# Ledger of designs, part 2: VH-VL binders against AP-3 complex subunit mu (apm3)

Target 1, 249 residues: AP-3 complex subunit mu (apm3), of Schizosaccharomyces pombe (o94669r175to423)
Amino acid sequence: TNEFFIHVLERVSAVYQPNGKLAFGTVKSDMECKCQISGMPLLLLSLRPGTKLGNVRFHQSVNLKRWKQHPDQIEFIPPDGKFTLASFQTDFATQKSLPVVVEAKNKLDGRFEVRIRNTGKKSVENLKILITIPQALKSVTVTEGNYIFRASKYTHMEEGILEWSVKKLAWTSPALVLTGFLAPLKKDANSTEESSSYSKLEHLDLQYKLQGSTLHNFKVESLKMLNHPDKKSYKGVKHTIIAQNVSFR

## First folded at step 4 (VH-VL)

Design c2 (from d4 with heavy chain Y104F G105D; framework fv_disitamab)
Fold by ESMFold2-Fast, scan of step 4:
Structure c2 (fold): chain C 249 residues (1-249), chain A 122 residues (1-122), chain B 105 residues (1-105)
Amino acid sequence: as target 1 above (249 residues)
Amino acid sequence: EVQLVQSGAEVKKPGATVKISCKVSGYTFTDYYIHWVQQAPGKGLEWMGRINPYSGGTYYNQKFKDKATITADKSTDTAYMELSSLRSEDTAVYFCATEIGYSFDTDAFDIWGQGTLVTVSS
Amino acid sequence: DIQMTQSPSSVSASVGDRVTITCKASQGISSWVAWYQQKPGKAPKLLIYAASSLQSGVPSRFSGSGSGTDFTLTISSLQPEDFATYYCQQYYSLTFGGGTKVEIK
């Protein structure tokens, strides 16, 4: 049986400003392939016309002369089994948005709220929100998922990281909300009726996996076996976005 | 449209009391503090205090603790600041302000009232 | 109580000049600093929050920097509408700097 599988993995690193503006964004992509074709195939993989793979590094079997003339075509001789056909890194465009939207607010009297919503058309998997807590945490309520507080051993105010985990956030799900309450700071200086003062949340990180989507508008159109033009091979293509270092500061 | 609209200018005699209003529209009144800021003629900004409109809880700059009383009326989305025992040194423009960010790291005053001039004269 | 020392108290400048205003906190306040512009007879307008974040609708010639105790507001190329008084504010315990008047040379 002649089968060829392509798995496009896009690893996202981004830093957002408090106002939601992107300060920095990078997508590092790997095209991981598995070849199960009999004989010695010479393959031509065609990408969607107009596809740009900037800063690309190819497997040694790729015909670079053809690629330079036709940037949406990759001609290569695959090794047996699994290999990485190409790795490329692009800047995350300001107009592109990740499917998970996070809104975080410091509310009155030490209350804070983190609201997450999947605005895409695919389910988000293994969602983890890592909230940096600047002082002792009094209580936490979540509408879905599990949480755990990990106290920092290097701080004096019982600072730590609150990890909020959700196995699956469907695109049809209502917004998920975490409500937390900070414990009052030790001194209530300069207060008349308000019970205490509180630090502000400044930082959270987001991690998740999204199957069936791409940030590059990347699409494999066809796979041809040039030295056996009358043969066909099964072509399976899978896309996965891995948000691994997405920070809000 | 988000806005804070303050009551008009006041002229008072020494010893009088004045109450300034700050009407809120375009957002949920009980979600954010309302702050009051004093600016004496030709001088800089000085924070006076704030109120939590939901609870009515207040927090004052110690300098204004015995001078100002801040209140809020949830039914009319209006905050008030009352100054008692007025002296000529209380002549100033008084501003109300609030913060409405989607960020958890800012309490900056992004929305301000237009200011209310209080003149204390004999 | 956190003191915010703003300097200079006034600066005379011409259109096109780079103007730098500094603000020093008496203790560490992370990035909890905002900058405001006030024109005569008007309410202050927020320019910068969280020390370096530009408020929506504010021209890109305004920028903020700093963390901890030392903060700076920069106007890269002064325009006629920028002649105003500028204030820093720390919002940990809510004190303003003394203000800097940017006036025509």
Scores: ipSAE 0.000, ipTM 0.427, lowest interface PAE 16.2, mean pLDDT 82

Design c3 (from d4 with heavy chain G105D T106Y; framework fv_disitamab)
Fold by ESMFold2-Fast, scan of step 4:
Structure c3 (fold): chain C 249 residues (1-249), chain A 122 residues (1-122), chain B 105 residues (1-105)
Amino acid sequence: as target 1 above (249 residues)
Amino acid sequence: EVQLVQSGAEVKKPGATVKISCKVSGYTFTDYYIHWVQQAPGKGLEWMGRINPYSGGTYYNQKFKDKATITADKSTDTAYMELSSLRSEDTAVYFCATEIGYSYDYDAFDIWGQGTLVTVSS
Amino acid sequence: DIQMTQSPSSVSASVGDRVTITCKASQGISSWVAWYQQKPGKAPKLLIYAASSLQSGVPSRFSGSGSGTDFTLTISSLQPEDFATYYCQQYYSLTFGGGTKVEIK
């Protein structure tokens, strides 16, 4: 049969402030296509009316003249098999949240808590949270998943990265919680008090994959074969969000 | 864990129909094709067809188009393959497979079911 | 319809040997070839995708090369667990090669 498949792959890079506000963010999107249509089709892909693609780069087969006149229309002659139809970038500085929400709290006496929730309607896969630990780690407890502490080389404070891995975080799951305790720093030689000092967590990174969801606000409306308008073809569209460079600092 | 688990072995008489299941877990069922592959005793692998679990759309190897029917039930995350009018030549192990792609390559079959032996004998 | 011709159909080898398996497509398929390992009674296991990319968890002694119509799977130093049947597969019509059985000498 005549089939055409589109995979919109969105790679997210973002930095959030401790209060949860987005400092800056970009989504680099690729429209990865697979063509299984007989003959030499002339295809017209129509996007949601009013769609604007930022910093777009098209495959060589795309009719740029048509796209410039109609920015929601992509006319092209596909190669057979796999190819990238378009790549584009969007700043999402005004976006309020990604589907994975992280709250980190520094508590009294070196205790800290990291809480994660999936607020979307799809399961998050291969979730990894990388927590920068500023000094020796005393203990860690997680409600789900696995953790590994990797101490930094050449450190007098025994600092490192705590890697928390969760294979799948369903949207129906309650918040997952990691509780940790830092070991106290050496007493100030000038102090006569029995107070212990602790550094605060200031940096964490997220990595995950989310199938069947989109961060960007665009939609594929139709796919038509212009040189054979009465010939039907199947169009499959899927979306994947890949968060690789999402930081909280 | 990502798994495809198939139903158990079947022994059928010529002319019968058999329906094999492939239950998916550990990923979103509707995001990837499910493929079916036949392997006759002592022979190599032969692709039979695939299904898009979201739409129910199928694509078959012409050799199997009149023999096999592939379906999917997204409420139970299960794909099915039904073989009709069984003959002794249909005796084979049948595999389901998916193309998730650990490196974002969606054409290679990364995850396979354990296989289901269908024996057609009198 | 794209045909995949795999050679040899069988090879007898000893542990430590270098084993080379070839696969020839009837038309140009760029780099869209995968290689699988199958042990008796088991499902196939993906080794190489896109002609030369090593699947996660697969030992580095396995490597793939080629583009266009001629493709090669190499096992640099055969281990006891590598005695199996190997298949190539092209992505366009999902045709498998006939298989190569790697047998103990």
Scores: ipSAE 0.000, ipTM 0.382, lowest interface PAE 23.8, mean pLDDT 81

Design c4 (from d4 with heavy chain Y104W G105E; framework fv_disitamab)
Fold by ESMFold2-Fast, scan of step 4:
Formats: C-alpha cells, structure tokens, sequence
Structure c4 (fold): chain C 249 residues (1-249), chain A 122 residues (1-122), chain B 105 residues (1-105)
C-alpha cells in the first residue's frame, strides 16, 4: 500500500492589551509528513495559487530551483517515515482575529467575570483558561467544564492560578461564563461598618486546539508521483491550530 | 475494455429536474473520481464537479453548486448528475469523465462518456 | 480563479501544415496543463498531459511544451483526421481554455 500523509500545524503566540488591542502576534507553521511509499518516489506537492509562505525553511530533499521558479510547487524525494517538509512563519496584522475570544471584567466588591466565545466555524477542543488570581478566592462558578485552583509560591496572599478546562466548545454554543469572588484583603473597622479592599485581575492565558481550520489561506491542491504517474498513492491532509501562548494583559 | 456509458438525450420544460447517469465498466468504480463537464451549444467546456465513489464525497465548481447534485451508486457502478430548476441556459451536452492511469485528484481526464444532450424548451 | 486564454480562436490550414496553438494562464501553474481534441458530436480526447507528456495511442506529430504561464500545442504535419477543436485545461482549479478550431483552408 502506498500512503502519504500531511499534517499542517499552526502554532499561535499572541499578546493582547487590556483594551483588547493586539500587541504582538505570530503564527509558526510546520508541514509534518508521514511517508509509507515503496521505492524512491519523486513527489510534487502543489499549493493553492497565490499562497505565500513567510520565512520558509524546507527539508533538504526539496528542489529549491523549482520552488524559486514556481512558488506554489514543492518537489521532493521523501525519506521513509515522519519528517517536516516545510516550516514557515507569519505575523498577525492588527485586524487579525483568533477563533476564540475572551472578555474579562473586574466588577465591584471583588467579583470578576470571564466570558469565552468561539467565533470560528469549527469546534474548539481541550480549551484551557489560566486566570492569574492576585489574592484568596471566596467562590467560583462555571457554566460548563471543570476548574482547579493552584496556589502560587507567594502563599501569604493566597494567590495562584485558576485553571478552567472545557473539553469542547462548539461554534454554535452560547458564550461560556466563569464568575468568581475574591476574599477581602483587609478588614477595616469604621464607625458603623466594616470595609474591604480587593485586587483586580490583570492576566489570563488561553490554550486550545482547533481541528480542520487554518489562519492562513493555505491549501494543498494535489500530490503527484512524477516518476510513476500510473501508480496509485493515497494522500491525506489535516490542519490543526494550536494556541499555546495566547495572553491577555 | 474501460468505458463510461451515459443515459440518452432528454427534453425538459423550464422548472423541471433531470437526472443523467454514467455507468462504469472495465475498472474498479470506487478507485477513481468521476467528473462532470458542461458544454453549451457552440461553446467550450466547463468543469462542474466531481465525486469520490468510495466515500460519496463531492467537490463542486462554485458556479454549479446550487444547480447540480452529483451522486454515486456502488452497487450498480453508476454515477449520477441531477440538475434542478432547469432554465433555457442549461441546454447543453453533459459529459462524465474519469482519470484512471494518472496519479489522482486533480489530473487529466483520459476516459470520457459519450455525452448526454439536455434540451430545455417550452 | 485562474483564467486560460487560448489563441487563435480559429485557424485555416492545409494537410501537411505545421499548426501551433497557444494557451496563457493568468497565474503560474507549473506544468499542470492538458490538451484535448474534440470532433463535432464527439467527446473530447486527451492528447497531452503535464504540458508535454504524450497520451498513449496519440500520434507523435502532436507535442506540447511550456511551463509557468505560457503553453503550446504543436501539430507538426496536419492530417485530414486532425481537423477539430482543441482545448487546453489547467489542473489547479480545472479551468478550460476557450478552444481553437482547426479548419480546412
């Protein structure tokens, strides 16, 4: 059986400012291949016309002369098994949006709210929201998923990381909401009432995977075996977005 | 012998639906795509779409996405192309074609059906 | 989408003539071009694939050349059975050229 698989992995790193403006964004992409073709095949991978690969670095088997003359064609002799055919990188424009959006709000008297929406057209998998908690938590409620609080090394303030996990967030789902309450930092006696103070949330990180989606206009159009045009081969193409370093601060 | 044999000519009135068949013989039906191509009278060739007969998965030219429905029946080695809401502009010869003998996917069409004339008139 | 501009639209030729038909893509398409012959009332017949590869059973007087955006089909010595309409096709989005009718002079 002759089989060839391509997995396009797009790893996202981004930092958003408190006003929601993108401060920094980069997508690093790898075209990971698995070759199980007998003999020494000469393969030609054709990309969608107009595809642009930034800072592209190719596997040593790629014909660079052909790529230079036809920047939508990757001709190569694959090694057996798994290898990375190409790696490339792009930077986000300020108008670029990720499929998962976060709205975090500090409310009065230590209450806070984190709202998550999937604005894409694919389900988000293994979503993890890491909320930096600056002081002791009194209570937390979530509309879906599970949460775990992990105390930091600075336990005198009872600060830590609140980890909110959701296995699947469908693109048709309503927003998911986490509501939390901070414990008072200090008790102040007044003439008639106690008073309290509260810190504000200032930092949150996202991690998730999105299958069958891409942040680039990237598409593999065809795979041909140039030295055996009458030989049947199977090609499978898979796309995954991995958000692992997305911060709101 | 490898052959694609299409159903006979059809005359339909505006608004009708027509279903054209393409029967395959001489190779394994589920191993290669079946494509459909339109040719209006006195005009050139235009690709409409294709089907993977094994999975039933289809891919259409955007121009024909709301007009044509392509299906396949593995038990009879037959592909079908259905045209809905017929208009006079749909009058054309429709061809089925396959790409055996080549790599796969987006390749040249080496075997063609004889064509089916669909005439839409009132 | 990728536009295929084919020229000339028609050519009048005599048996024994050398006939050249050109096809220009609006974008680079490597060598992913096929050429077809169609006679009146018949299905198209594949002549050339991958710009220059001759289909099995096709006479050697047919040849193809080109890469990138400019492609050519040549008939080195026209025979009576070669009077037909010829089409180029690109593989990226399966677009055909407008056709070239080769007719008797």
Amino acid sequence: as target 1 above (249 residues)
Amino acid sequence: EVQLVQSGAEVKKPGATVKISCKVSGYTFTDYYIHWVQQAPGKGLEWMGRINPYSGGTYYNQKFKDKATITADKSTDTAYMELSSLRSEDTAVYFCATEIGYSWETDAFDIWGQGTLVTVSS
Amino acid sequence: DIQMTQSPSSVSASVGDRVTITCKASQGISSWVAWYQQKPGKAPKLLIYAASSLQSGVPSRFSGSGSGTDFTLTISSLQPEDFATYYCQQYYSLTFGGGTKVEIK
Scores: ipSAE 0.000, ipTM 0.366, lowest interface PAE 24.4, mean pLDDT 80

Design c5 (from d4 with heavy chain G101D G105S; framework fv_disitamab)
Fold by ESMFold2-Fast, scan of step 4:
Parts: structure tokens; C-alpha cells; sequence
Structure c5 (fold): chain C 249 residues (1-249), chain A 122 residues (1-122), chain B 105 residues (1-105)
């Protein structure tokens, strides 16, 4: 068959301040291709006019001379099967916002609450919220999903990571809520009974994937066979955002 | 809208008791401490104590622990601060305040009542 | 209690001036300090929390800095509405500084 598939994978690493402001962020994108075209095709992939790829690395088959003259055109002879056509890095600060919104609150007497919302128009898949617990955890409830506490090996505070997993968060879902209670720190005989006996949550991490969305308007306009211009090929393009290292601190 | 609304000014004689109210609206009353702060005429701010409206648990500045009693009524979303055995030195503006700022919690007071002037004189 | 020593107690300034107010904690308090503005007859208003974080709605001419024991509030270009008394506050025992009155020259 004459089929060519492009999967644009955008791997996000970002750090947000407690106020929701982005401290830093990077998006590393890979154009993962699968070629099922008979013969030895010479392909020209055209990107949206004006597209600029940051810090791009091309597959060895790419005609770099053509790309330097026309930065929106990638000419190449694909190997059979799977290969990476291009890898590039974009500045996250110039991209569209991530659809998952996190609100974490330290409440009275060791109580805390983590709220998660999907503000996008696509379902979020395999959502994992990793909450750094600074001291012994007394109890946890979640409105949806599963949780597991993984104790740290290197502390007498019984600190650890609370992992909250949700298989699918639809854009129509109400906010998901995790409510937790920290066990009070043992007080010195000279101290009073206070919320100051509880540490505060200061660190969350998110991991998830989002199908059919892109953080930038990267667009493949066309795929043409230069050595057989009358031959038609099916071109399939998919976009996936992989949030793998998104921190809130 | 989030508001703390306090009761009106009071004039009391030495030895009397006064009870000031702080009515909360616009957020869940039991989720945050209500604090009380004293400001004597021409002087700075001094923290008096706080209450957990959910449990009724209180913590006082040692200077005020035998003078002030802080309570909360969940049915009316109202916190109270009562001063006993009033002296001229208790003449001050009293503020209630809460700390509902931002999701990682600060012990900063982002919402304040308008203040209640208590005058103790003959 | 952790004591907060604020200086100066008053400063005379003109519109457009840079005003700097300092606060010194008697012990290390990390970044756990807030700054407030109080106008006569009004309740205090939160300006800065966690030493350097600007409260929502507060003009960018206000900034905070410092950690440990030494903290600073800066007003980069004083405006007419900024003539007020300013207070620092630490989070551990909830102690306020003595206040700094910013007065028109």
C-alpha cells in the first residue's frame, strides 16, 4: 500500500509557581513516522508556511540543502517502517496552555485538598498526580480513581509520595478532589497545640497524555511524492501531548 | 464576594466586658482560621489569637490569653472576641482577619474586617 | 517570640521617589514574611507574601526581597496613594514589625 503515517509527540517538562505562573517549560517534539510505500519514494513534506522549528535534528535521509532554502519543506527518502523524521524543541512560554488545572490548598490542622479540572475539549488519559507528603499521612479520600502512598526510606518524619491515579478525566467531568489529613507532629512538652505542628504541601507533579491536541499550531500541509507526482499516498497525522514532568512548587 | 463584617464601636467603663462579632461571607467558614489583631491608638498591629471555626480550637498570644476569649458559631458563620475586665490600656481598634489566600497556603492575612473601635473610659 | 525590628519608623518622600523599608527578624524565618499597607482609618491591605510574592491586584512598583533574617520592601516610584504606614509580619509566631510611616515631603 501507499500509506505514510506521522505521529507528532510533544513531551512536556514544566515548573509552575504556587500562583500558577510558569517558572520554566520546554516541549521536546518528535515526528515519529511509519512508511508503507512501495518502491523507493522521494517524499516532500510541507509544513504550514512560516513554521520555524527550534533546535531541529533531522533524520539522515533529509535533504538539508533544500530545508535551508525552504524551512517549511522537508525532502527525504524514508526507510521502510518506523523512524524519527525530525526532533525539535520549542519554548513552552510561547505555546498554548496545558488543559489540566491543579489547585492545592493547605487547610486547618493538617487537612489538605487537591482539586483537578480538565479545562480543555479532549479527555485526559492516564492522569497521575504525585503529591509530596512532608510528614506522616493519617487518611485520604478521593472522589474518583485510586491512590497509593509510597513512603520515603530516608526520614523519621514518615514523609513520602502520594500517587493519585485517574484512568480518564473527561472535559465534561466535575472537578476531582483528593482530601487528606496529616498526622500531627509529636510536640515538645513546651509547645502548644497548633496548626504550626503540621508541615505544608509544597510540591505536586502531574503526568498524563492527551490525544488529538497540540501545544503549538504545528501543521503538516501536504505530503507529495516528487519522483511519482501522479501517485497518491494516504497521509495520516496524529498529535499527542505527553505531560511527563510537570511540577507545581 | 468574600467579606468579614464586624460589629460597631463600643464605649465601656473600666471593669466591663465587651464582645465583638465578625460575620463571614463568600467562603466556607470552617475552612480557615479567623484571627484577631489589636491596634492601640497611634501604635502598630499586635496579633491576639485565632480560632479554628470547625473544631472551636483556639490559640492565643500569651499577652492576651487571660484577657480575650475567642469563639465561633457555625450556624451564623460568625466569630467572636470577648474582652474581660477592661482597662484603659485595652482602648484600641480590633480587627478580625483570615488567610484564604492562594492554594499553597500562607500565614498572611488577605481578607480583613473593617475594624471595631473599643474605648474604655470613665 | 520572634521579634521583627522594622526600620525606619518614618520616612519623608516625594512622588516618584524610590522608598526602601527593612525588617529584621530576631531568628531565621526562611522566606515566611508578609508586608501590609495601612491607610488612616482603614484595615491593613496585604501587599507581599512569602517575602517576594506580589499579592493579586497590587501594583508592580511594590516588591519584596530577602530571606533568613533580613527583609526589604521596595516601592520603585512612589505614587500619591502610597503615603501610608507599612508593616512586616512573620509567620511562625505571627509577630508584626513596628511599622514605617511614609509621609509626603
Amino acid sequence: as target 1 above (249 residues)
Amino acid sequence: EVQLVQSGAEVKKPGATVKISCKVSGYTFTDYYIHWVQQAPGKGLEWMGRINPYSGGTYYNQKFKDKATITADKSTDTAYMELSSLRSEDTAVYFCATEIDYSYSTDAFDIWGQGTLVTVSS
Amino acid sequence: DIQMTQSPSSVSASVGDRVTITCKASQGISSWVAWYQQKPGKAPKLLIYAASSLQSGVPSRFSGSGSGTDFTLTISSLQPEDFATYYCQQYYSLTFGGGTKVEIK
Scores: ipSAE 0.000, ipTM 0.456, lowest interface PAE 13.2, mean pLDDT 82

Design c6 (from d4 with heavy chain G101E T106P; framework fv_disitamab)
Fold by ESMFold2-Fast, scan of step 4:
Structure c6 (fold): chain C 249 residues (1-249), chain A 122 residues (1-122), chain B 105 residues (1-105)
Amino acid sequence: as target 1 above (249 residues)
Amino acid sequence: EVQLVQSGAEVKKPGATVKISCKVSGYTFTDYYIHWVQQAPGKGLEWMGRINPYSGGTYYNQKFKDKATITADKSTDTAYMELSSLRSEDTAVYFCATEIEYSYGPDAFDIWGQGTLVTVSS
Amino acid sequence: DIQMTQSPSSVSASVGDRVTITCKASQGISSWVAWYQQKPGKAPKLLIYAASSLQSGVPSRFSGSGSGTDFTLTISSLQPEDFATYYCQQYYSLTFGGGTKVEIK
């Protein structure tokens, strides 16, 4: 069979400020290929015209001279089976944003709310929201999914991580909401006035997978066999975003 | 839009009481504290206290504990700050403020009322 | 009670200048500092929260830094609209600094 598969995996690390503004973001991408082409093909992979790969490292079979002259073309002789054709890193573009939007709200007297929405055009899979809880947690309710509180091994205030899991968040779904209540830190038994005795949420992390999307506007246009133009190859391309380290603090 | 709108300027005699209002619009009144801040003429900002509009619970700066009373009316989405036994040193602009950004960590005063000038004059 | 000592009390500067304002807390306050801008006759406007987070709509020439007890607000390339009084505030006991007036040189 003459089949060539490309899986573009984009691993996201990002830090957002409390107001939702991006403080820092990087995307580390791998082009993972699987070659099932007979013989010793000389392949030319053409990317969308104008594509610029940042901090790119190529497989040893890639013709670097051609790439330097034509940055949207990758000429190579693939090994049989699985290999990584290219690895590259880029910063978040101003026009690109992650599809999962989180709003966290520190309300009065230890009440807090975390709201999530999928603003993209693809379903989000295996979504985890990891909420750092700075003190004893009294109660939690969620509109969808499941939650688990994992106490810190060394906690003196019963701090830990509240893990909220949602198997699938469709892009047409309404916002999902988690509401929680913190136990008070201190009480003023001599006052009828309520003092601020609750910590605020200061840290939340997201983890999820998004299939069929790309942050870098990377697109494979064609795959040609230069030394055997008479032969036809099947080309399959898949894109996956893996949000591993998306922090809100 | 999100707004805090305060009542108009007041001129009072020494010994009188004044009550300043702060009407909230554009967000859920009971979700965030309403704070009060004093600014004497030519001086800086000084935090007076805050109220939880849901419970009515208050917390005051020690300096203002015997002077100011902060209240809230959920039916009108309005917070109040009352100053009793007015003296000339109470002449100041009084601001209400709230912290409504959905955020992690301590919220800053991101929305402010326009201020209310209270003049205490014989 | 946590005291915030702000320096300088005033600074004379020209358009295009770099202006630095410092705030010192009497005890450790982590990153819990906000910075405000106030123009005469107006309410304060939030510029920076959590020591270094820029408020939405605030120009990028404003930046905050610091942690623990020492905090700084920096205005790179001062603009005409930046002549105002600036205040820091810490969030444990909600005390403000004394203010810094940025005046035309």
Scores: ipSAE 0.000, ipTM 0.430, lowest interface PAE 14.7, mean pLDDT 82

Design c9 (from d4 with heavy chain Y102W T106L; framework fv_disitamab)
Fold by ESMFold2-Fast, scan of step 4:
Structure c9 (fold): chain C 249 residues (1-249), chain A 122 residues (1-122), chain B 105 residues (1-105)
Amino acid sequence: as target 1 above (249 residues)
Amino acid sequence: EVQLVQSGAEVKKPGATVKISCKVSGYTFTDYYIHWVQQAPGKGLEWMGRINPYSGGTYYNQKFKDKATITADKSTDTAYMELSSLRSEDTAVYFCATEIGWSYGLDAFDIWGQGTLVTVSS
Amino acid sequence: DIQMTQSPSSVSASVGDRVTITCKASQGISSWVAWYQQKPGKAPKLLIYAASSLQSGVPSRFSGSGSGTDFTLTISSLQPEDFATYYCQQYYSLTFGGGTKVEIK
């Protein structure tokens, strides 16, 4: 009763080069609201002073004249129930890196290793690592989680995606390691142990969720009812980062 | 400090044999291939072969298979390349190299020895 | 085996010039190409790996591009220390290109 909830969802897309450097990244943010205030309130949402929302699209109820004069203030008449107040897009903030660090290496004789660490201060949830496998897989060992290999249908090399799933990776957890061995494509004409028949890992993707974190300096300072200045309403603010398209290639 | 240190320059007569060493330090010798590369005077780089120091398994460029023998000694962290039946055409700088900066596709030679000049003269 | 055809064999250039060097593989090699710089009397130095990844400590004026069979090394603004010979290399049979000497115009 007389409650207003805000959920800021930040969906991250990023591409990293094999050397670990960011090639490009974007964050698409939605300010999803739930209004449980009686009557027709006129609300003023104030953000941290100096906040700039890039490439922003507002709900139709937002007073654009006020926003243009004060970019950290959003005046609106909310619909009842759930709605998206604003959607905006920013370039990936280099000062705030993603907490999941991936190290991968190709070793001798078709062996490869993928190592995952959470360097942040929040648990990573529903972590999925999708490793592109260029040929038949002989064996896989993981220190935690589950894996499944999804073979490509139209290949004689048994190419596919190795999907490694970890339900929760706490920030205090030791590094998780996946070790795999590729099956040789054909015998090496000049070697007893070494083989040029082994392909290299070239590509992997990450997907995961972080509760209670934000990639930019976004903060809701206040929520006021302009047409009823003496009346208070409860506001709750929640932040979630969704890494949905984070690629290493 | 990661280093590959090669033996010094050699002057040999035609028909002789020479053995060049490449001593590694600063990493685990058995984790990465050691490669050998030839560079004739005023010419380009040519890959000769490699060894897996853990297994002793070797792979050669077909051009050098009957000329070069690559070996590794785990007790001294040293790889060797022996050239037999030397001819004037074998006069070149020989480099050892390794690929310790592994990543998603870093099989490139990121650490090189200083090179060993072998001169074959009558 | 895989052949790497590098062109040109030499380039005369001035400080500040943009220099491009190309390599063509005889078959598809994805992005498995490295580029090296060699100065007289020295061992080669790795510049670029995996076709486009800059090696640590290498100046940003060096860049690599390409995939499949056609690869390019670019020096955006040539400096005095860049006069050297450059080599491409593919990862499978480890074949080097013939080299490109970048020399003073």
Scores: ipSAE 0.006, ipTM 0.485, lowest interface PAE 10.1, mean pLDDT 83

